# VH-VL binders against Stonin-1 (STON1), part 28

Target 1, 134 residues: Stonin-1 (STON1), of Homo sapiens (Human) (q9y6q2r275to408)
Amino acid sequence: GWSFMLRIPEKKNMMSSRQWGPIFLKVLPGGILQMYYEQGLEKPFKEIQLDPYCRLSEPKVENFSVAGKIHTVKIEHVSYTEKRKYHSKTEVVHEPDIEQMLKLGSTSYHDFLDFLTTVEEELMKLPAVSKPKK
Key: E = the ipSAE of ESMFold2; O = the ipSAE of OpenDDE; V2 = 0.75 times the mean of E and O plus 0.25 times the DockQ between their complexes.

## First folded at step 20 (VH-VL; framework fv_gatralimab)

Design g87 (from g84 with light chain Y98Q; at its last look DockQ between E and O 0.73; V2 from the best seeds 0.00; counts 0 for: pae E 3.6 > 2)
Fold by ESMFold2, look of step 20:
Structure g87 (fold): chain C 134 residues (1-134), chain A 121 residues (1-121), chain B 111 residues (1-111)
Amino acid sequence: as target 1 above (134 residues)
Amino acid sequence: EVQLVESGGGLVQPGGSLRLSCAASGFTFTYYYMNWVRQAPGKGLEWVGQIRNKANDYTTHYAESVKGRFTISRDDSKNSLYLQMNSLKTEDTAVYYCARGSFFGYPFDYWGQGTTVTVSS
Amino acid sequence: DIVMTQTPLSLSVTPGQPASISCKSSQSLLHSDGKTYLNWVLQKPGQSPQRLIYEVSNLFSGVPDRFSGSGSGTDFTLKISRVEAEDVGVYYCMQGTQWPTFGQGTKLEIK
């Protein structure tokens, strides 16, 4: 597992303040992400089961005000929604709907890459599932 | 192994100033929120204040009893937390503990041994 | 500020007997995220405080299973099913739903 930072709340809205806090992060076989307040606890405070429609966002390096740089990535869930093409009543396309599940960060590039690799490997091992519809 | 070691306590007169230090080791200091908690002789625990991590711009929060008199700072390059105490009162006499935190709400998971501040004439 | 009130403030227990400590908050400790940030801390004689229980009922690593926590809203309880000599000290409840505040402490002694 890895020392990371988690951004809370996960979903942005105009009335919520955001903060970053330290977590201990594990990835288990079967695509299970476990988040602990600290290493060595028996129970995670949050657990997420990935499915094949989950993805990692493009990683980036963020400068926080005076705080400096952090490597960040989002865990996203993709579902498909029917949309009319060019406002046509009869033409329909399936557009992806992207929902942010988590935003994570690390000041250690090595840990960051190790996490990304581990998650991608677990995503590729997940069994086929009917695509989610929303 | 997480370790927190406070220093800088001593005797001081009312109205005086004192600076406490807390040396941290065994964890990624820059990720953690850090707190000061005090305990007056024969009394219970009182939270003094918190400084958040680098990713949250080192914002600080203080108990009402110390606002305007105490300043919390940190130096992540030295893995050190500080408490600058000004305009000291006899009521500030206590053992001062450095305590590691994480998210707002999670308890202080590691505490130092404490350093004693005595404010008397 | 949320006021935390512990009862009793002092407790003498025969070894092997149970102990129960009440903690009441001046307002609900249920946070908007659905969690209740009520914690318990133990300070043994001559020592620094040490963590015991987080989020009402979860034991920290190394805490014996004779300790348990329960409660919701404003009413919380710490129980020791069978008190042992190593359990002596002062027990504090603490809330983290807002800026931290502590109960007055409950001193546990062996009689």
Scores: ipSAE 0.355, ipTM 0.767, lowest interface PAE 3.6, mean pLDDT 87
Fold by OpenDDE, look of step 20:
Structure g87 (fold): chain C 134 residues (1-134), chain A 121 residues (1-121), chain B 111 residues (1-111)
Amino acid sequence: as target 1 above (134 residues)
Amino acid sequence: EVQLVESGGGLVQPGGSLRLSCAASGFTFTYYYMNWVRQAPGKGLEWVGQIRNKANDYTTHYAESVKGRFTISRDDSKNSLYLQMNSLKTEDTAVYYCARGSFFGYPFDYWGQGTTVTVSS
Amino acid sequence: DIVMTQTPLSLSVTPGQPASISCKSSQSLLHSDGKTYLNWVLQKPGQSPQRLIYEVSNLFSGVPDRFSGSGSGTDFTLKISRVEAEDVGVYYCMQGTQWPTFGQGTKLEIK
């Protein structure tokens, strides 16, 4: 596992400001992400099972306050929704709907890269995505 | 192993100033929120203030009892937390603890041994 | 500020017997994120405070399973199934739903 920062809440909420908080992140076989408040805790406060529709966003380098950089990446879930074509009663098109599951940050490029590699490997082991039925 | 070590406590007169330090080790200091908590002699625990991590621009929050008089700062390069106390009052007499925290809700998971501040004429 | 009220303020327990401490908050500790940020802290004699329980019922690592936490909303309880000599100290409930506030503390002594 690695020390990371997690952006919370995951989704924008008008009632709360988003913050970066420390976590300990583990990736288990089968594509399971476990997030702990700290290393050594018995139970994760959050667990995510990756599915074949999950992907990593393009990694970014963002400003880390006044000085320094932070490497960031999002775990996204890509689903397809059926939309009716304009002026068509029968023709449907599938558009991607991208949902952000979480955003992670690390000041350690090494840890960051290891995490990305690990997640990608687990994603590749997941069952293939079935084509959407027309 | 996570360690927090406070220093800088001592005797000071009312109206005086004192600067406390907390040396952190055993974890990625720059990721964590840091807090000061104090305990007056024979009394309970009182949260003094918090400084957030670098990612949150080191924003600070203070208890009303110390607002305007105390300033929390940190130096991530030195894994150090500070509490500048000005205009000290007798009621500020306490053991001061640094405590590691995180985002709202997560408790203070590690505490230092504390440093004693005595404000007396 | 959320006011935390503990009862009792002191209790004396025979070793091996159970103990229970109540903590009430002036308002609900249910956060908008769906979590309840009620924590328990123990300060043993002559020592610094130490973590016990977070989010009502989760034990920190190293905390014996004799300890348990329960409750919701504004009413919370810390229980010790079998009190041992090492459990002596002052117990504090703490809320983190807003800016942190502590209960008055409950002093646990052995008879």
Scores: ipSAE 0.757, ipTM 0.896, lowest interface PAE 0.7, mean pLDDT 93
ESMFold2 (binder alone), look of step 20: mean pLDDT 93; pTM 0.945

Design g88 (from g84 with light chain L30V W99L; at its last look DockQ between E and O 0.76; V2 from the best seeds 0.00; counts 0 for: pae E 2.6 > 2)
Fold by ESMFold2, look of step 20:
Structure g88 (fold): chain C 134 residues (1-134), chain A 121 residues (1-121), chain B 111 residues (1-111)
Amino acid sequence: as target 1 above (134 residues)
Amino acid sequence: EVQLVESGGGLVQPGGSLRLSCAASGFTFTYYYMNWVRQAPGKGLEWVGQIRNKANDYTTHYAESVKGRFTISRDDSKNSLYLQMNSLKTEDTAVYYCARGSFFGYPFDYWGQGTTVTVSS
Amino acid sequence: DIVMTQTPLSLSVTPGQPASISCKSSQSLVHSDGKTYLNWVLQKPGQSPQRLIYEVSNLFSGVPDRFSGSGSGTDFTLKISRVEAEDVGVYYCMQGTYLPTFGQGTKLEIK
């Protein structure tokens, strides 16, 4: 497992501001992400089952304050929405809608890269499922 | 092994100033929110204030009783938390603890041993 | 600010017997995210405060399972199923749903 930061709330909320807090991450076989407030607790406060429509965003380097860079990445879920072409009653297209599930950050490039690699490997092992729908 | 060690306490006259330090080790300091909590002699615990982590731009919050007089700062390169106390009052006499925090609303999970501040005329 | 009221202020317990401490808040501690940030802290004689319970009922690592927390809204309880000598000290409830406030403390002694 790895010490990371998690941004909460996961989605922008009209009545709340976002903040970053420390977590301890584990990745289990089968694409299960567990988030703990600290290492050594018996139960995670949050657990996410990845499916093949989950992806890692492009990693970024963000500066939040003085000195030091923070490596960030999002875990996103892609779903498709049927759209009717303009003036068409029968012709539809499926356009991707991207929903942010988590935003994570680390000051350790080594831990960051290790996490990314581990998640990508688990994503490649996931069983096939139907396209997610909106 | 998380460790927090306060220092800088002492005797000071009302209206004076004092600066407390807290040295942190055993965890990734820059990820955590840090708090000051005090305990007057024979009394209960009172939260003094908080400084958030780098990712939250080091924002600070204070109890009303100290707002405008106390300033919390940190130096992540030294794993250190500070409390600058100005315009001290006899009511500020207490043991001052630094405490590690996480996320707004979450508990103070590790505490230092405390440093004693006495404000007397 | 949120007032936290603990009862009793002092509790003397025969070794091996249960203990119960009540904490009541002046308003609901349910946060808009659905969580309740009611915590318990123990200060043993001559020591610094130490963590005990977070989010009403969750034990921190290393806390014995004879401790339990319960409650909702404004009313909360800490229980010790079988008090031992090492449990003596002052117990504080603390809310973090708003700017933090502590209860007055409950001193637990062995008789």
Scores: ipSAE 0.495, ipTM 0.795, lowest interface PAE 2.6, mean pLDDT 87
Fold by OpenDDE, look of step 20:
Structure g88 (fold): chain C 134 residues (1-134), chain A 121 residues (1-121), chain B 111 residues (1-111)
Amino acid sequence: as target 1 above (134 residues)
Amino acid sequence: EVQLVESGGGLVQPGGSLRLSCAASGFTFTYYYMNWVRQAPGKGLEWVGQIRNKANDYTTHYAESVKGRFTISRDDSKNSLYLQMNSLKTEDTAVYYCARGSFFGYPFDYWGQGTTVTVSS
Amino acid sequence: DIVMTQTPLSLSVTPGQPASISCKSSQSLVHSDGKTYLNWVLQKPGQSPQRLIYEVSNLFSGVPDRFSGSGSGTDFTLKISRVEAEDVGVYYCMQGTYLPTFGQGTKLEIK
């Protein structure tokens, strides 16, 4: 596992500003992400099972306050929704719906790369998504 | 192993100033919120203030009892937390602990041994 | 500020007997994220405070399972199923849903 920062809350709400908090992150076989408040805790406070529709966003380098940079990546879930074209009863367009599951950050490039590699490997091991029957 | 070590405590007169330090080790200091908590002799625990991590622009919060008099700062390059105490009062007499925090709600999971501040004429 | 009220402020327990401490908050501790950030801290005699429970009922590593936490909203309870000599100290509830505040503390002594 690795020490990371997690953006909290995952979804922006009107009542609170999003913040970065420290976590300990593990990736288990089968594409399971476990997040702990602290290394060594018995139970993760959050566990995410990656599915074949999950993707890593493009890694970014963001400003880390006044000085320094942080490497960031999002875990996203991509689904396709059928949208009917306006004025057409028969024409259906599939648009990707991207949902952000979590945003992670690390000041360690090494840890960051290891994490990305690990997640990508696990994602590749997941069963292929069957193409929606047209 | 996570370790927090406070220092800088001592005897000071009312109206005086004192600067406490907390040396952190065993974890990525820059990721964590840090807190000061104090305990007056024979009394309970009182949260003094918090400084957030670099990613949150080192935002600080203070208990009403110390606002305007105390300043919390940190030096991530030195894994150090500081508490500048000005205009000290007798009621500020306490053992001062540094405690590691994370984000909203997560408790102080590690504490230092404390450093004693005595404000007396 | 959120006011945390503990009861009792002191209790004396015979070893092997259960103990219960109540903690009430002046308002709901349910955070907007749906979690309740109520924690319990123990300060043994002559020592620094140490973590016991987080988020109402989760035990920190190394905490014996004779400790348990429960409650919701504004009412919380710490229970010790069988008090041991090593459990002597002052117990504090603490909320982190808002700016941190502590209860008054409950002193546990052995009879």
Scores: ipSAE 0.651, ipTM 0.876, lowest interface PAE 0.8, mean pLDDT 92
ESMFold2 (binder alone), look of step 20: mean pLDDT 93; pTM 0.940

Design g89 (from g84 with heavy chain F104W, light chain L30V; at its last look DockQ between E and O 0.64; V2 from the best seeds 0.00; counts 0 for: pae E 3.4 > 2)
Fold by OpenDDE, look of step 20:
Structure g89 (fold): chain C 134 residues (1-134), chain A 121 residues (1-121), chain B 111 residues (1-111)
Amino acid sequence: as target 1 above (134 residues)
Amino acid sequence: EVQLVESGGGLVQPGGSLRLSCAASGFTFTYYYMNWVRQAPGKGLEWVGQIRNKANDYTTHYAESVKGRFTISRDDSKNSLYLQMNSLKTEDTAVYYCARGSFWGYPFDYWGQGTTVTVSS
Amino acid sequence: DIVMTQTPLSLSVTPGQPASISCKSSQSLVHSDGKTYLNWVLQKPGQSPQRLIYEVSNLFSGVPDRFSGSGSGTDFTLKISRVEAEDVGVYYCMQGTYWPTFGQGTKLEIK
């Protein structure tokens, strides 16, 4: 596992400011993300099962202080919804619906890369979603 | 192993100033919020103030009892937390603890041994 | 500020007997995120405070399972199923939902 910072809340809220807080992050086989308040705790405060529709966003380097940089990545869930074009009665388009599940940050480039690699490997091992038989 | 070590306590006259330090080790200091908590002799615990981490622009918050007189700062490069105490009062006499915290309800998971501040004429 | 009220302020317990400490908050400690940030801290004689319980009922690592926390909203309880000599000290409830505040403390002594 790795020490990371988690962006909370996950979704922007007009009534609250987002903050970065420390977590200990583990990636388990099967694409399970476990987040702990502290390394060594028995139970994670949050656990996420990655599915085949999950993806990592493009990693970014962001400013988080006057002189500081943080490596950030989002775990996103991508779904496609059928939408009718606004001016068309017959034309249907499929638009991606991207939901942010987590935003993570690290000041350790090494840890960051290791995490990305680990998650990507787990994502690739996930079974393909079988289309429901009509 | 997480370790917090306070220093800088001593005897000071009312109206005087004192600067406390807390040396942190065993964890990624820059990720964590840090707090000061004090305990007057024979009394309970009182939260003094908090400084957030670098990612949150080192924002600070203080208890009303010390607001305007105390200043919390930190140097992440030195894994150090500071408490600048000005205009000290007799009621500020206490053992001062640094405590690791976060923006979660997981505050004060680690405490230092404390440093004693005595304000007396 | 959130006022935390502990009862009793002191108790003397025979070793092996249970103990219970109540903590009440002046308002609900349920955070907007749905969690309740109520913690318990123990300060043993001559020592620094140490973590005991977080978020009402979760034991920190190394805390014996004879300790348990419960409650919701504004009413919380720390229980020790079988008090041992090493449990002597002052117990504090603290809330972290708002700016941190502590209860008065409860002094636990052995009879």
Scores: ipSAE 0.528, ipTM 0.848, lowest interface PAE 1.1, mean pLDDT 92
Fold by ESMFold2, look of step 20:
Structure g89 (fold): chain C 134 residues (1-134), chain A 121 residues (1-121), chain B 111 residues (1-111)
Amino acid sequence: as target 1 above (134 residues)
Amino acid sequence: EVQLVESGGGLVQPGGSLRLSCAASGFTFTYYYMNWVRQAPGKGLEWVGQIRNKANDYTTHYAESVKGRFTISRDDSKNSLYLQMNSLKTEDTAVYYCARGSFWGYPFDYWGQGTTVTVSS
Amino acid sequence: DIVMTQTPLSLSVTPGQPASISCKSSQSLVHSDGKTYLNWVLQKPGQSPQRLIYEVSNLFSGVPDRFSGSGSGTDFTLKISRVEAEDVGVYYCMQGTYWPTFGQGTKLEIK
């Protein structure tokens, strides 16, 4: 497991703007992400089951002070919605709809890369499922 | 092993100033919110204030009883938390604890041993 | 801002007997995220405070399972099923749904 930061939606915290808080993060076989308030607790406060329609966003480096860098990544879920092509009465297309599940950050590039590699490996091992519904 | 050690307490006259320090180790200090909590002699615990982490621009918040007189700061390169106390009053006499916090809602999970501040003429 | 009221303020218990401490808040502690940030802290004689329970009922690592927490909204309870000598001290409830405030404390003594 790894010490990371989790971005918490700011509207739930009317006392401040964007909030990042520390978590202890585990990735279990079968694509299960567990988030603990600290290492050594018996119960995660949040658990997410990945499916094959989940993906990692492009990693970014965000600046929060001069020389301060945080490596960030989102875990996203992709679903597709049927829509008609412009000017076509008989032809339809599928448009992606992307939902952000989590936004995570780390000041340690090595921990960050290790996490990304672990998640990608688990995503590749997941069994096939039907296309996600919208 | 998480460890928090306060220092800088002492005797001071009303209207005086004092600066407390808290040395942290055993965790990624820059990720955590840090708090000061005090306990007057024979009394209960009172939250003094919080400083948030670097990712949240080190934003600070204070209990009304100390607002405008106390300033919380931190130096992540030294894993240190500070409390600058100005315009001290007799009612500020207390043991001062630094306490590790997390993002919104999670309790103070680790506390230091405390440092004593006595404000007396 | 949020007033936390504990009862009783003092409790004397025969070893092996149960203990119960009530904590009431002046407002609901249910946060907009659906969680209730009511916590319990113990201060043993001559020691600094230490963590016991977070989010109403979750024990921190190393806390004996004879401790339990319950409640919702504004009414909360800490219970010790069988009090032991090591349990003496002052128990505080604390809310984190808003800027933190503590109850007055409940002193637990052995009779």
Scores: ipSAE 0.376, ipTM 0.764, lowest interface PAE 3.4, mean pLDDT 86
ESMFold2 (binder alone), look of step 20: mean pLDDT 92; pTM 0.938

Design g90 (from g84 with light chain L30V N58K; at its last look DockQ between E and O 0.75; V2 from the best seeds 0.00; counts 0 for: pae E 2.4 > 2)
Fold by OpenDDE, look of step 20:
Structure g90 (fold): chain C 134 residues (1-134), chain A 121 residues (1-121), chain B 111 residues (1-111)
Amino acid sequence: as target 1 above (134 residues)
Amino acid sequence: EVQLVESGGGLVQPGGSLRLSCAASGFTFTYYYMNWVRQAPGKGLEWVGQIRNKANDYTTHYAESVKGRFTISRDDSKNSLYLQMNSLKTEDTAVYYCARGSFFGYPFDYWGQGTTVTVSS
Amino acid sequence: DIVMTQTPLSLSVTPGQPASISCKSSQSLVHSDGKTYLNWVLQKPGQSPQRLIYEVSKLFSGVPDRFSGSGSGTDFTLKISRVEAEDVGVYYCMQGTYWPTFGQGTKLEIK
């Protein structure tokens, strides 16, 4: 596992400022993300099961202070919904709905890369989503 | 192993100033919020203030009892937390603890041994 | 500020007997995220405070299972199923839903 910072709350709330909080992050086989308040705790405070629709966002380097940079990545869930084009009765478009599950940050480039690699490997091992039988 | 070591306590006259330090080790200091908590002789625990991490622009919050007189700062490069105490009062006499904190709800998971501040004429 | 009220302020217990400490908050400690940030801290004689319970009922690592926390909203309880000599000290409830505040403390002594 790795020490990371988690963006809290996970979803943007217009009424509250988001913060970065320290966590200990583990990636388990099967694509399970476990987040702990502290390394060594018995139970994670949050656990996320990655599914085949999950993806990593493009990693970014963000300014998080006057003199500091942080490596950030989002875990996103992508779904496709059929939408009718505005003012079109016949044209249907499939647009991706992207839901942010969590945003992670690290000041350690090494840890960050290890995490990305680990998650990507786990995602690739997930079974392909069987098309719903019509 | 997480370790917090306070220093800088001593005897000071009312109206005087004192600067406390807390040396942190055994964890990624820059990620964590840090707190000061004090305990007057024979009394309970009182939260003094908090400084957030660099990612949150080192924002600080203080208890009303010390607001305007105390200043919390940190030097992540030195893994150090500071408490600048000005305009000290007799009621500020206490053991001062530094305590590691996190975001909401997981504060004070580790405490230092404390440093004693005595304000007396 | 959130006022935390503990009862009793002192407790004398025979070893092996259970103990219970109540903590009440002046308002609900349920955070907007749905969690309740109520902690218990123990300060043994001559020592620094140490972590005991977080989020009402979760034990920190190394804390014996004879300790348990319960409650919701504004009413919380710390229980010790079988008090031991090593449990002597002052117990504090602390809320972290808002800016941190502590209860008055409950002194636990052995009879």
Scores: ipSAE 0.583, ipTM 0.854, lowest interface PAE 1.2, mean pLDDT 92
Fold by ESMFold2, look of step 20:
Structure g90 (fold): chain C 134 residues (1-134), chain A 121 residues (1-121), chain B 111 residues (1-111)
Amino acid sequence: as target 1 above (134 residues)
Amino acid sequence: EVQLVESGGGLVQPGGSLRLSCAASGFTFTYYYMNWVRQAPGKGLEWVGQIRNKANDYTTHYAESVKGRFTISRDDSKNSLYLQMNSLKTEDTAVYYCARGSFFGYPFDYWGQGTTVTVSS
Amino acid sequence: DIVMTQTPLSLSVTPGQPASISCKSSQSLVHSDGKTYLNWVLQKPGQSPQRLIYEVSKLFSGVPDRFSGSGSGTDFTLKISRVEAEDVGVYYCMQGTYWPTFGQGTKLEIK
């Protein structure tokens, strides 16, 4: 597992301001992402089952202080809505909708890259589904 | 493995100043919110203030009893937390603890051994 | 400021017997996220404070399961099913739903 930061709330919430806080991440076989408040706790405070429509966003380097850099990435869920092109009754276009599930950050490039690689490998192993879960 | 070690306590006259330090090890210091908590002789615990992490721009918050007199800072390159105390009063006499915090709401999970500040004539 | 009131302030218990400590807050500790950030901290004689319970009833790693926490809203209880000599110290409830405040402490002693 890895020490990371999680941005909360995961979605915009007009009732509270966003903040970054420390978590301990584990990725289990089968694409199970576990988040713990700290290493050594018996239970994660959050667990996500990845599916084939989950993806990693493009990684970014964000500046949160004059001297500091933080590597960030989002886990996103992509769903497709079928739409016929205008003027055509037979052509169907799938337009992607991208929803952010969570945003993660790390100051360690090694840990960051190791996490990204691990998640991508698990995503490649997931069983295919006939319809997205939404 | 997680360690917090306070230093810089001592005897100070009322109106004086003192700087406390807390050396951290065994965790990724720059990810954590850090707190000062104090305990007057024979009394209970009182939260003094918090400094948030780098990702939250090191924002600070203080208990009303110390606001305007105390300043919390940190140096992540040295894994160090600081408390600058100015305009000290006799009621500031206490053991001062460095305490590790996390997200708002999560308890202080690791505490240092404390450093004693005595404010008296 | 949220006032946290503990009762009793002092408690003497025969080893092997249960102990119960009450903590009441001046207002609800239910956060907008639906969680209740009521915690318990133990300070053993001559030691710094140490973590015990978070989110009302969740034990930190290494805390014996003879400790339990319960309650909701404004009323909370810490229980020790069978007190041991190592349990001696001052117990503080602490809320983190707002900027932190502590109860005044309950001193647990062995008879």
Scores: ipSAE 0.475, ipTM 0.795, lowest interface PAE 2.4, mean pLDDT 87
ESMFold2 (binder alone), look of step 20: mean pLDDT 93; pTM 0.944

